# Miniprotein binders against Primase homolog protein, part 7

Target 1, 337 residues: Primase homolog protein, of Arabidopsis thaliana (Mouse-ear cress) (f4i6e6)
Amino acid sequence: MSENVPDHQSTNGFSSSDFFVPEEEAGKKVVLSKLVTLMRKLSEQGIDAQNCPPGVRSCLICPKCEVGDSGEKSLTLYIYPDGSSAKWTCRRKCGLKGVLQVDGKLVSKDPIGKVERKITVESIKLEPLCDEIQDFFAARAISGKTLERNRVMQKRIDDEIVIAFTYWQRGELVSCKYRSLTKKFVQERNTRKILYGLDDIEETSEIIIVEGEPDKLAMEEAGFFNCVSVPDGAPETVSSKEIPSESKDTAFKYIWNCNDYLKKASRIVIATDGDGPGQALAEELARRLGKERCWLVKWPKKSEDEHFKDANEVLMSKGPHLLKEAILNAEPYPLKS

## First folded at step 23 (miniprotein; from a43 with K17E R24E K28Q K50E K71E K94E)

Design a57
Fold by ESMFold2, look of step 23:
Structure a57 (fold): chain B 337 residues (1-337), chain A 96 residues (1-96)
Amino acid sequence: as target 1 above (337 residues)
Amino acid sequence: SPELKQEIDELKKKVRELFKEAYELWDQARELGDPELWQEAWRLMKKIFELKQEVKELEQLAENGDTEELEEAIEELEQKVEELKSEAEELEEELS
C-alpha cells in the first residue's frame, strides 16, 4: 500500500498587508498551493521539480537510470497547469513512468517503477533507544551491547515509540523496519529490500539465515555474528513450482539484491521459524540458494508435544550455549521433499 | 487512597532499582561466558520481570478501589522485592 493521503489543508489568508483577498486571486492561491504540494510529493519520489514550470515538458536526469557519459537528461516531467497532477517518463532503458495526483494518490495506467528513496537516520527522524525499549529487549535476553552493535534505534509515531531495525549496506542506511511493542510492523516505503545485518556477511564463507530481526540479535548473543534475517514475513506455503526470473521474483527480491554477498558462501545454515510458514520459507530460500550448500536447523523440543519456534525463544528459555548447539547440529538440507 | 498509591509508587521504584542491579549482574555473567552463571543471572532477571508485571496489575486494581486484600498484596510484593534483593547480593558475591 502507498501513502497517498489527500492534501486538503487550507489557511485563512489574513496578514498585515492584506485585508481581504478578491475571489480572482483566491483561485490563484489554490492553484499555487496545489503546485507546492505537487513539488513536495515529486521530491518524495526522487524528482527535483524546483525549476520545472507547469504546462511545459521538462527534462531531468532520471533518478533510476545510470547517468550517461553525455549527461543526458532522459526523464520527461509534465506538471499540469491547474496543479492537479504530474506525470513523468524516462526515455531510456529503465522505463521509469508514473503519475502523481495532488491528493496524494499515485495514479498511472501502469503503476510500476517507484523510485527507491534515499534515507538517513536524520531524514526519517530516528532516535537513540529509550529505557523502555532497552528493557523490552532485555526481557528477550538481548543485551544493550548487541543493540548498539546493530544500531537498533527508535522512532516516535503519533505519540507512540516504536523499535527501528536499521538496514545497512556498506555503511549506508538503506531501509528501516518499525515494530511496535505490541508486534505491529511497518516498513519504510520505496526503499531497497535487503537482508538485515548484510554487512556482517560481506566477507564470510558461512552464513546463517534467520526469519526475524530479534533472531539475528539472538544469534549474536550466542556468538554468531555471520547472521542475517529476511526483511519480509514467511510465506504461508511454497509458491510456484518453478523459480521465477529475477524481474518476476518480487517476494524474494532481497535474495537477488544481495546475490553478491550470498554467492560467496560455501555453507548456508537456514534457521527459520519451526512452524509451517517458517518451513515454507526455508524451502523457498534453499531452492534459490542451492540446496547442496544449505543446512537446516531443527529447533529442539520445548516439551514432549512442542518445539521451540525460533532462535530468540531458545535463547530466552535455554541460554546462548544451547542455542549455539542447535546451530552447530544443523543437518544437510533435504534434496527432495 | 493517596496513601495506597504512594506505597505502590515506592514499590515501583524499588523494582526498577532491583532490575538495574540484576541487569548489571546478568551483563557480567554474559561477558564471563559461564553457562551456569548466565542461567542464574537470567533466572533472577525473569523473576524481576514477573514482579514488574505483578506490580503493574496491582496498580490497576488500586485504581478501582482500596481493600484490605490490596494492602496485603502490597506487603507480599514488598517481601518478594527483599527476597530478590538478597538473591542479587548472593549472585554479586559469586561473580566477584
Scores: ipSAE 0.758, ipTM 0.898, lowest interface PAE 0.8, mean pLDDT 83
Fold by ESMFold2, fold request of step 27:
Structure a57 (fold): chain B 337 residues (1-337), chain A 96 residues (1-96)
Amino acid sequence: as target 1 above (337 residues)
Amino acid sequence: SPELKQEIDELKKKVRELFKEAYELWDQARELGDPELWQEAWRLMKKIFELKQEVKELEQLAENGDTEELEEAIEELEQKVEELKSEAEELEEELS
């Protein structure tokens, strides 16, 4: 403020007509109204602030972080006590943050659902496989040649080495899913959800969909390269609701993201896990993809009372030829409920 | 004792060498596409992984102290290595 006029008492800093008026009750009503407005606007951003008092930092499950087994409340929300604004930051690497003003537009550098990180093998510090991880896969009947073809890698996190399943589209790394040797999973945050092995189905008329990355690798050992796996876990049960719109179908976002690949297929063989969640996944996939072009794999019996759970278990127990037979014997997906 | 740890280290080396031999045979069986040869090679691989686990458990137990029972366990595992090496030699002949 560089003015010609010096800063002085040009207005007489004290007026004889001014006196204090108690405004506490009116101010509390205004603040309460602002807080209601903030809660509504936060809900529009996918942030449920019903149990988040103003003036304190609240921890919530991040609406955009990958689902995981931890259920971590990684989103920090702060609502200013005067009701003027709220801010949030995810302490995980998803990049979600924003600020919302009660009398203004949402101001966010990384709005929910709009962030997509660009990653490389180097930027996320992936390493070639060590002997321990190669042996782990050998014990699952998955060869080093299959690991190399799928660019399976590793990452060192603190002093632990985890498997890195790399997700590629047209030769570029899009996402990465990590698995510890004790079957704990983490996915790179704010990366696009696509099918694992997507490049293998670019120009195919027949596609095989399995549940996990090891099953995609097992299918290659049986000679099937036109196979992909889903990036997320299976639902517990089938939804009773109609298929949500694309913007609302967050659990199956990868189907929508890969539509250009999937729409070209004349035959889709669904080979998800043989348990309840895997059967639910098969139904959710088939209803989205069109049951008329879907076939369903039923895994063979491993005993009188049990069936094999997935493709990798069949491979490990019975070899690639029985696995191939199970796929070739897929039956048309049921059209009736 | 230092002698016990040396014996376990030598056993681990023998198991690693056996694994490499068996893996090459399994890879050959994979390339041939013969179901019976694949299964035979895979059975050998599974036995070697079980042996590797037994050696790992023995190594962990040895960190708690030396016993005559540990020396007997080492000898039993070395005999298993020899038995599996014989199985690998038979499989190699079948693949020829």
Scores: ipSAE 0.756, ipTM 0.901, lowest interface PAE 0.8, mean pLDDT 83
Fold by OpenDDE base, fold request of step 27:
Structure a57 (fold): chain B 337 residues (1-337), chain A 96 residues (1-96)
Amino acid sequence: as target 1 above (337 residues)
Amino acid sequence: SPELKQEIDELKKKVRELFKEAYELWDQARELGDPELWQEAWRLMKKIFELKQEVKELEQLAENGDTEELEEAIEELEQKVEELKSEAEELEEELS
C-alpha cells in the first residue's frame, strides 16, 4: 500500500501591497507641478507668493492698495494644499478679491490694473554701499568700480541691510531686486520686469545672457560690458508646451519687454548656470530668441567629474582670463532639442 | 580681560588696514589686466578673508575661552598679519 504523499503546491500569493507605492509619489509630483504653475499665475496677477506655504493663510501687501506708502500686509492669500487653486482678499477698502484655478480661468471679479509703478532711488530709499557690502562683493572678486558702474546699491529694511540690484532702462530706474546676505531675493513690487544691465546692450550686436546679477558683474570683471542677467532666475524644467503668445508668456515677460534691444542682436551668448535649472533656462531663452542666433557657454572643469556652476564661481576660482576664454569658446546652440 | 579685548580690537584694526592695502593692489592688478599679478593679488585677498574669519572666531573665544588659549591665539594671528604685510609689500614692488 504505497501512501501517496500529497504534493503541497505552495501557492506563492503575490501580495497586492507592492503596487500602491507609485501612486503616492506620482500624486506628490502632480501637486508640486500644480503649485509651481499656481505660483507663476499668482505672480502674473502681481501676487508674490514665493514665501507663502500651501494650506496656510499668508498676509501680503495688496497690489491694488500699494498705490500708497503704507507697508500694511492687507492682502490675505490662501493656496490650497493640492495646488488646485488660490484665493485672495484685501481687508482694506479696495475690496480686491480673486480666485485663481490652476487648470481653470481666472475668476477675478476685479481686474488688477497692472499699473507699473514709477520708482526713483529716493522713492525706494536706496543708499550707497557700506564697507560690509563692498567686502561681500570683494570676496566674490567683484570690484567697487564694477559695483558703481552697474549701480549696485543697498537698502535698509528694518535692522537689516540688503543689496539692491537696480534695473535701468534709458537712464530711468524701472525696477529693483533685493538680496539679503542670507541669499533671499525679493523683487520690487508692481515694477516692470526687464533684464539687469539692459542699457549696456542698447547698441550692441552681440549680447551675453547670464542667470544671476553676480554673474553679470563677474562678466564685467572678465571685460564683457555687453552682458545682461534675467530677473526671475531659472525655471525648474523646460515647458513641454509651445511658446505662449506674448500676452500669456508671463514667466518670460522680461524678454518681451526687452524685445527692442534683443532684436538688434546678431549673436546671443547664453551663459546660464551649468545645473538642470540653468539648462532649462538656456532652452527657454534660445526658443524665444531664435536658436540660430544663440551660442551656449560650457563652463570649464572644476575637477575630473565637476564643472564650474556659473561665471562668478569661474572668476573666484580661476580668475577673469579663464572666464573670458570660456565665453570666447561658446559653441553654437543645439538646433535639435 | 580688558587688556585682551584691547589687543583683539587692535588686531582687528591691523587686519582692516591690511585688507585696504591688499584691495588696492588687487584693483591695480585688475586694471593692468595681467593674469599672474591678478592671481597673486587675489591669493593675498583670500588669505586676508580667512584671517578676517579667524579674528571673528577669536572674538567668540574671548567670551568663554581660557585666557592662556586666547593669548596664544592672538599671538598666532598677529604673526599671520605680519606675514601677509610682507606678501603685500612684495606684491606692491611687482606692481610698481
Scores: ipSAE 0.760, ipTM 0.902, lowest interface PAE 0.7, mean pLDDT 87
Fold by ESMFold2, look of step 25:
Structure a57 (fold): chain B 337 residues (1-337), chain A 96 residues (1-96)
Amino acid sequence: as target 1 above (337 residues)
Amino acid sequence: SPELKQEIDELKKKVRELFKEAYELWDQARELGDPELWQEAWRLMKKIFELKQEVKELEQLAENGDTEELEEAIEELEQKVEELKSEAEELEEELS
């Protein structure tokens, strides 16, 4: 007579009948578990297998070849019916192929995870703004005209609507950053990191850099269209190390990606948040861009001991004219800070 | 209680229409670029956002039942709507 003693954490034990599963049904549960794992791992590689049955070759948009007028589904995905592995091959000239084991690491000649996804408004299911989101921005003193100019959109995720800040380069959608109304952020995976509003600085000798997308929008309300925001959050502190090489400068990849735009500027006005991380971001930007061409915005006082945090707060409290004055009063960036 | 719910729904509609009117005036002030008109329109917008929040709080109270306070609060908020409509009319005259 065999009993489960000892068992984890003083369980009362159960008879063998409580764990009985017909052998055929147990095998199906194991395969289903493997298939769920494969779909998760495929999703981590940028392959959406939600509608891809096992044992059948499915055609998907290739993450490397997403560029195409017809939206051709050139990637062939095959999920083995036993859930053990999946393989894929692109029919186009890119030649992408790979194999993924359910219990192993990725086995790929051309790993998908390093290929920048090509996206469109349609492929990531962006929608025009609803009234609720337009009201959210109106409460921040940001007009619908500014939202339209910047192609601010929305996305339904489950039963929630999130703001979609769309990142464009020369008229092509490159990436998208989502924000919930409760200030939770997520960015489209495996997309190129660029500055928000990049097309607005292509033809300008003066550039304004703000920290967040709402601040870029606020700058437009003050009449400044030559403004971009960074796609990532601010660092906690300034690094004491030398500026990393391009391949190692992961946190500031967007600076390197946008160098052709940034190098043309004779004057760069840094208008990041006024808190500690915002000041650290300003230093990291200035030392990469060249402090000699940088100016620093100091936000006006909110009270005797407190300054406004960012451009949008100034706009909301004092209007576009005071925000404009704050930018025009930027001081040369300290060369030894 | 059903009558109060209908009154709150009608109040929400009035606030929404007031907001649309004020937003249009604010947009006009933005286009003019006049700091004083912008501030006047923005002040009106802020009052309407506050009113919208008060109506939301009233709706929550209606779900928990406190009928006498609800009727008084509804009447007070309807009076605020009329006051803000008058402010919008004055702003519209200034903008026209």
Scores: ipSAE 0.775, ipTM 0.911, lowest interface PAE 0.9, mean pLDDT 84

Design a57
Fold by ESMFold2, fold request of step 27:
Structure a57 (fold): chain B 337 residues (1-337), chain A 96 residues (1-96)
Amino acid sequence: as target 1 above (337 residues)
Amino acid sequence: SPELKQEIDELKKKVRELFKEAYELWDQARELGDPELWQEAWRLMKKIFELKQEVKELEQLAENGDTEELEEAIEELEQKVEELKSEAEELEEELS
């Protein structure tokens, strides 16, 4: 419970419930109330500020770095004397940083304590697609209409034009992944990791998960709009360990971030790449999502002894109808490996 | 050679216009949803991408190449442009 100006009970027996407080003392009580609120909110973030005086820098053990470290007090905490806010920064490589406001503002509730940037098309300087990039996608059998619907854009970096895959949640830009024409990838820093095309699955009971953004676009060419791709690369192999807790599952953080969308699905079609890493990704996804509601796509053969690698390759070689058939013929995900 | 550069630039322009025409036909085939028409339009698109690559290689040869050899290559590629225009006309009739 918090109160900006605490009600003080009368100090005599029957006189009054009200207590006159000089204006200077009333101002100090408001500040003290704010400081108590800040310390409670800091504790909710894993920062124990009980003995941290306002107005000075305090060094604490970083809650993110404590695993596998020597107990170094690497977290710097500063509590503003007016009780309005507190800020903290870890001096180690973990990058933990945050600001907490006592009232009227967003507080950091990220379990890792990281503050997510708010970005816009303008703030990160995205541009409409030039002809070169549109031709690149045309060569992959991806139309300009599909590019426009998915708001694929571009950015100029060091005299090079890169593809910008824009990540949206409920109409707001939340992240962006850049791809050079030579397959170099960069993600906007300090942005939330979510699935690509997330808004396309909000109102569907069936979803399709592919590995890369070009495969999500290829699915749209085959008539499937209820498709998302993962923001990160595939693992080399399946982990031998049990599924980590949310705070430790950093490689699959996007699954946890998108749980509200994913938990509603009655059928999840996994259509990751047909190579070893893609199969490992499929297993990691299926065991987190619940194999009982997962189906697995097997890509058709290219030749007697080879299979297509991904959805875009099927589209480019065999067209949208064969791609559509491959998806419709997905089989129940194997319950045992 | 400024004369060869101009001829190559005109060839690039012809290939670009052919690409735009083929793209429009491919877009129509996409909307119709017919697998055979899609494949025919896509085959035309792939040939144009190959032609674009051949023009790029020709441009690189023009930096050090013999003018007679390059002129023969330009004429060969211009013949391919005309052949692909005919294929586009056939495809356009099938889409109607």
Scores: ipSAE 0.779, ipTM 0.910, lowest interface PAE 0.8, mean pLDDT 83
Fold by OpenDDE base, look of step 26:
Structure a57 (fold): chain B 337 residues (1-337), chain A 96 residues (1-96)
Amino acid sequence: as target 1 above (337 residues)
Amino acid sequence: SPELKQEIDELKKKVRELFKEAYELWDQARELGDPELWQEAWRLMKKIFELKQEVKELEQLAENGDTEELEEAIEELEQKVEELKSEAEELEEELS
């Protein structure tokens, strides 16, 4: 009687380890991308959120209240942990309040008109020009008288002296553009963008528009006081798009901000740089100002194969008389592109 | 040498004085609005800017320590200062 011992086949139950592909990592990347976008959009509102953790109430200096040395952190910012939205409120009398959605429109009850910071010569610590900066302009055939009339000043930034091109509107300081001796430009933050020399064109029927602040000064040496320069320089290329609406035309916001001056002009002489960017700027200006009002300066020949680049190069090379002649010989702006 | 450094500092002073004189003549020519006088005054100003650059190169040479080359270069620039003073005096007579 052979006892058949039953072979207990141990069924190894393969536990299907659910490969949880971590949906959590994809979610975290989406939240991080939203937070980066939100921080950029907050910065565009003059709100520095770099040190503001999500889900926490941060206290910041109010970009609207920062009219003075009171380092009072009156702005409360809250960023939602999901990066979907941020909200801010100033506790001071300025009442600054807004909500930013990452995927949505800025919902401000107060128009967060980019709070144009009011500045004064004293508040931004501008100084009269030192001899080094006067010599820098003298080397460009720009006189101390032209510098003084245009309120060209300097600022000390750390151990460096920078040129301060002061932007005025109706006798108020609106903005300032700083130029290092190394040709680095910085605009004063959260200030209104306008044309340089705007008050000189308030009552003029004829306007000259140049690219650089030095070219505006060179035009004055040629006897033209009705000259302005653009704050942002030239675009690399002409936009193939239609002219944006005012609210979308961010690159040319200075034209819109100066429209009350520019609409009075019967004649607009465009005297931008002779290079590709300067030609692109000329077209973008003429499109906005009306080509039928515009005239285009052709810079004189420097050699058989080369033209002068700008007004200041003409002044330095040939003097104010030839610069004046180049402006007087401006041609009607080409109506056909 | 401390002596050569003093000579360079004196040369820099002479060039600054000459630049002031030529700048005033250029500003006068500018206010008169004469194209020829403006060009003459501006030519003088350009020569003085070149001289200011040569003096700056001389300061760099002084750091490298060749004494004989530095003495000769100081003498050449001092002569150029006196030549440009004579050009400034001639231009002052034309502006008068």
Scores: ipSAE 0.760, ipTM 0.902, lowest interface PAE 0.6, mean pLDDT 86
Fold by ESMFold2, fold request of step 27:
Structure a57 (fold): chain B 337 residues (1-337), chain A 96 residues (1-96)
Amino acid sequence: as target 1 above (337 residues)
Amino acid sequence: SPELKQEIDELKKKVRELFKEAYELWDQARELGDPELWQEAWRLMKKIFELKQEVKELEQLAENGDTEELEEAIEELEQKVEELKSEAEELEEELS
């Protein structure tokens, strides 16, 4: 949010309100209003100050250090009693500290909202796949060997087991996306957005981009390992605006984050879903990546009136050889839009 | 009844063993890269998933009580297991 300071206005000096308004009551209302505002802004920084009295040093769990399972309260917070500002410092090696002033200025060397979490398989409690989830994928024609190669895992949330699609960059876990068996999705918060399967395109000049993780896995069953999927859902329609700058292109941040991999590709095969949103995604990707190096997959007919929607559907219905043919028959992406 | 429960448990074991056999054949077909063998193995896998679902439904019905219909259903599903075992044996011969 950009906060504009309103213009100062002079008074004509004829106000006698000061004699009839209790100055002490007005001052207390101003301080209380400042404290409420300050606590709201602290919450926006990831610091829950509801039980932190002003004028007293409070210890909280550090949002940057929350990787551990213990409840260690390494962050110290001090809220000035006049409601003017708050300061915090983490006493651990992360070194997080900052100052927040109630007037809308954030005076911080290391603002909390810019910190990407570092995660591990252990820190987010991922488990090897159980039989139920392996059978789920077998029913989609995806083998255990493909699951193992992609380090597909699971996580227990309450009494439900969910699929965990693990996102890796150069051997390190960067993010994780969870899918219930009923197709509900959740992603690990405050992690970097990258393409799924990114390590598989480090050394290739031709890449394939699909929409979902199951489609990336299906492509491997057809013999294509140089494939990635996007971490987010498809847009409904193509934006009429020019491509935003990197800092403003939030919906496609993963393209910018993975530019070092994508810029090296001489040929990019776009194989997103065949529906309207999938076609919109293809256009948004192609205009960012350079349409002159993009090819487009059109999924084959399912029946006289329908086309297959995605790669996994083709695999399940027609097998890996028809899926492979669909990819090999990709046509140059249209240059006019 | 305890006897019906044991019959269903034995049926579940047979289906699991059949799945393991079919999966091995499907994995072999995958490695060979032969489209016809892949499709044949995949059809067998799909039939086994359908059978697994039928056994699950039978198990749920058995928790509500024993009936002559349940005994007939068990026999029907055991026949399907034997039929699919025969299909798996034929496929195994094709794979050498």
Scores: ipSAE 0.743, ipTM 0.892, lowest interface PAE 0.9, mean pLDDT 83
Fold by OpenDDE base, fold request of step 27:
Structure a57 (fold): chain B 337 residues (1-337), chain A 96 residues (1-96)
Amino acid sequence: as target 1 above (337 residues)
Amino acid sequence: SPELKQEIDELKKKVRELFKEAYELWDQARELGDPELWQEAWRLMKKIFELKQEVKELEQLAENGDTEELEEAIEELEQKVEELKSEAEELEEELS
C-alpha cells in the first residue's frame, strides 16, 4: 500500500509592496511642504523644531521658561505626521501652551509674549577664543585684533567648541549666533534680531551690508568699520509680493528693529554673496531701504569665467586692497527690476 | 611605533612654532598696509596651513600602520618645515 503523499505546491505569494501608486508620492510631497511651512511658523513662535520628527513627542527647552540657566527640556512639542498642525505644552509653572495650524491659525491661549530675553556674556557662558578658533579665522585672513574688536567669542556645547558671534546694541548684548566648525548655525533663542555690528553704524551716513559675519570681519580687514551683516542669511528667491507691513515682515524683522540706524544713512552699499540667494537678498534689502540710496558691489573676477563669491573670498585670494577697491567701485543699485 | 609617534609630536611642535612666527609677520605686514608685504606674508601663511593639513594626514597614516611610508612622509614634512623657516627669515628681514 504505497501512500502517495501529495506534493504541496508552495504558492509563492507575490508581495504586493512594489506598487508605488503615484498618488502616494504626490501625498508625501504635500506633507513635506506642509512640514517645512510648519517648521518655519514654529520658529517664528521661538520654537526650534528642526530636529523634531513628526508623530513623536519631542522635548525642547521652553521659550518662556528659559529666562535662566536651566537646560531643562520642559516644552513638549508634537508635530502631526500629516504636517497639518503642531501642539506644544510646557510642563513647568509657566504653563506655555499653543496649537499652530499650517494654514496660519495660531490658537495660542498663551501668546508667547515676545519677551526678548536679556542675556549677558556670563549668562550664556561665552569664553575667550582658543588658539584653534583663532587659527580658523587666521586661515580666512581675519586677525585676532578684528576678532576682539567685533567681540567674537566661543561657547562649549557638550563636547564641541562653537564660534559665538555676539550681537550688540548700545553696548548691551542683544543676541548671539553660534557657528560650528561644520558650518551649522544656531541663534540664541528668544533674543532680538538685529544686524551684526549694529553699534558701528549708529553715527555713520554710509553703511555697507554683507551677508555673513565672516564677510563683516573681512570688510574690517579692508579698513571698513561701517559694515554690518544680516542675521538670517539670504532667501532662496526674490518675493513676487509687495513688501509686507512691519508686523508681517518676519523674515526681515532685523531691518525694522534697526530702522533708527538705517534711516540715517545717505548711502547704503550692498555687498551680499554673488550667488542667486545673495542677489535675492540684495533686491529684498534694496526694496526695503530705498533703491535710490543703494549701491551694489560687483565682485572681481577670480578666473575668466568665475567671480569671487563674497568679501572673505576676495580677501583670502587677493588681499585687503583689492577688496577695498571692489567696495569703492560699487555701482548705483539698478532701479529697474 | 612609540618612536614615530614622538617624531610626529615633535614635527607638530615645529609647525606650531613656525605658524606663530608667520602669523606675527603677517600681522606686522597687515599693520604696515603694504600690499606686497601683505601678499608675501599671506603666501607664507597659506603654505603653513597646507603643512598643518599634511601633518594631520600623517597622524591618520600613523594609525593605519605603514611604517616605511610614514618615515618617508615625516622626512618630507621636516624638509618643508626648514624651507618655510628660511622663507620666514627672509620676510622678517624685509619687515625690519
Scores: ipSAE 0.760, ipTM 0.902, lowest interface PAE 0.7, mean pLDDT 87

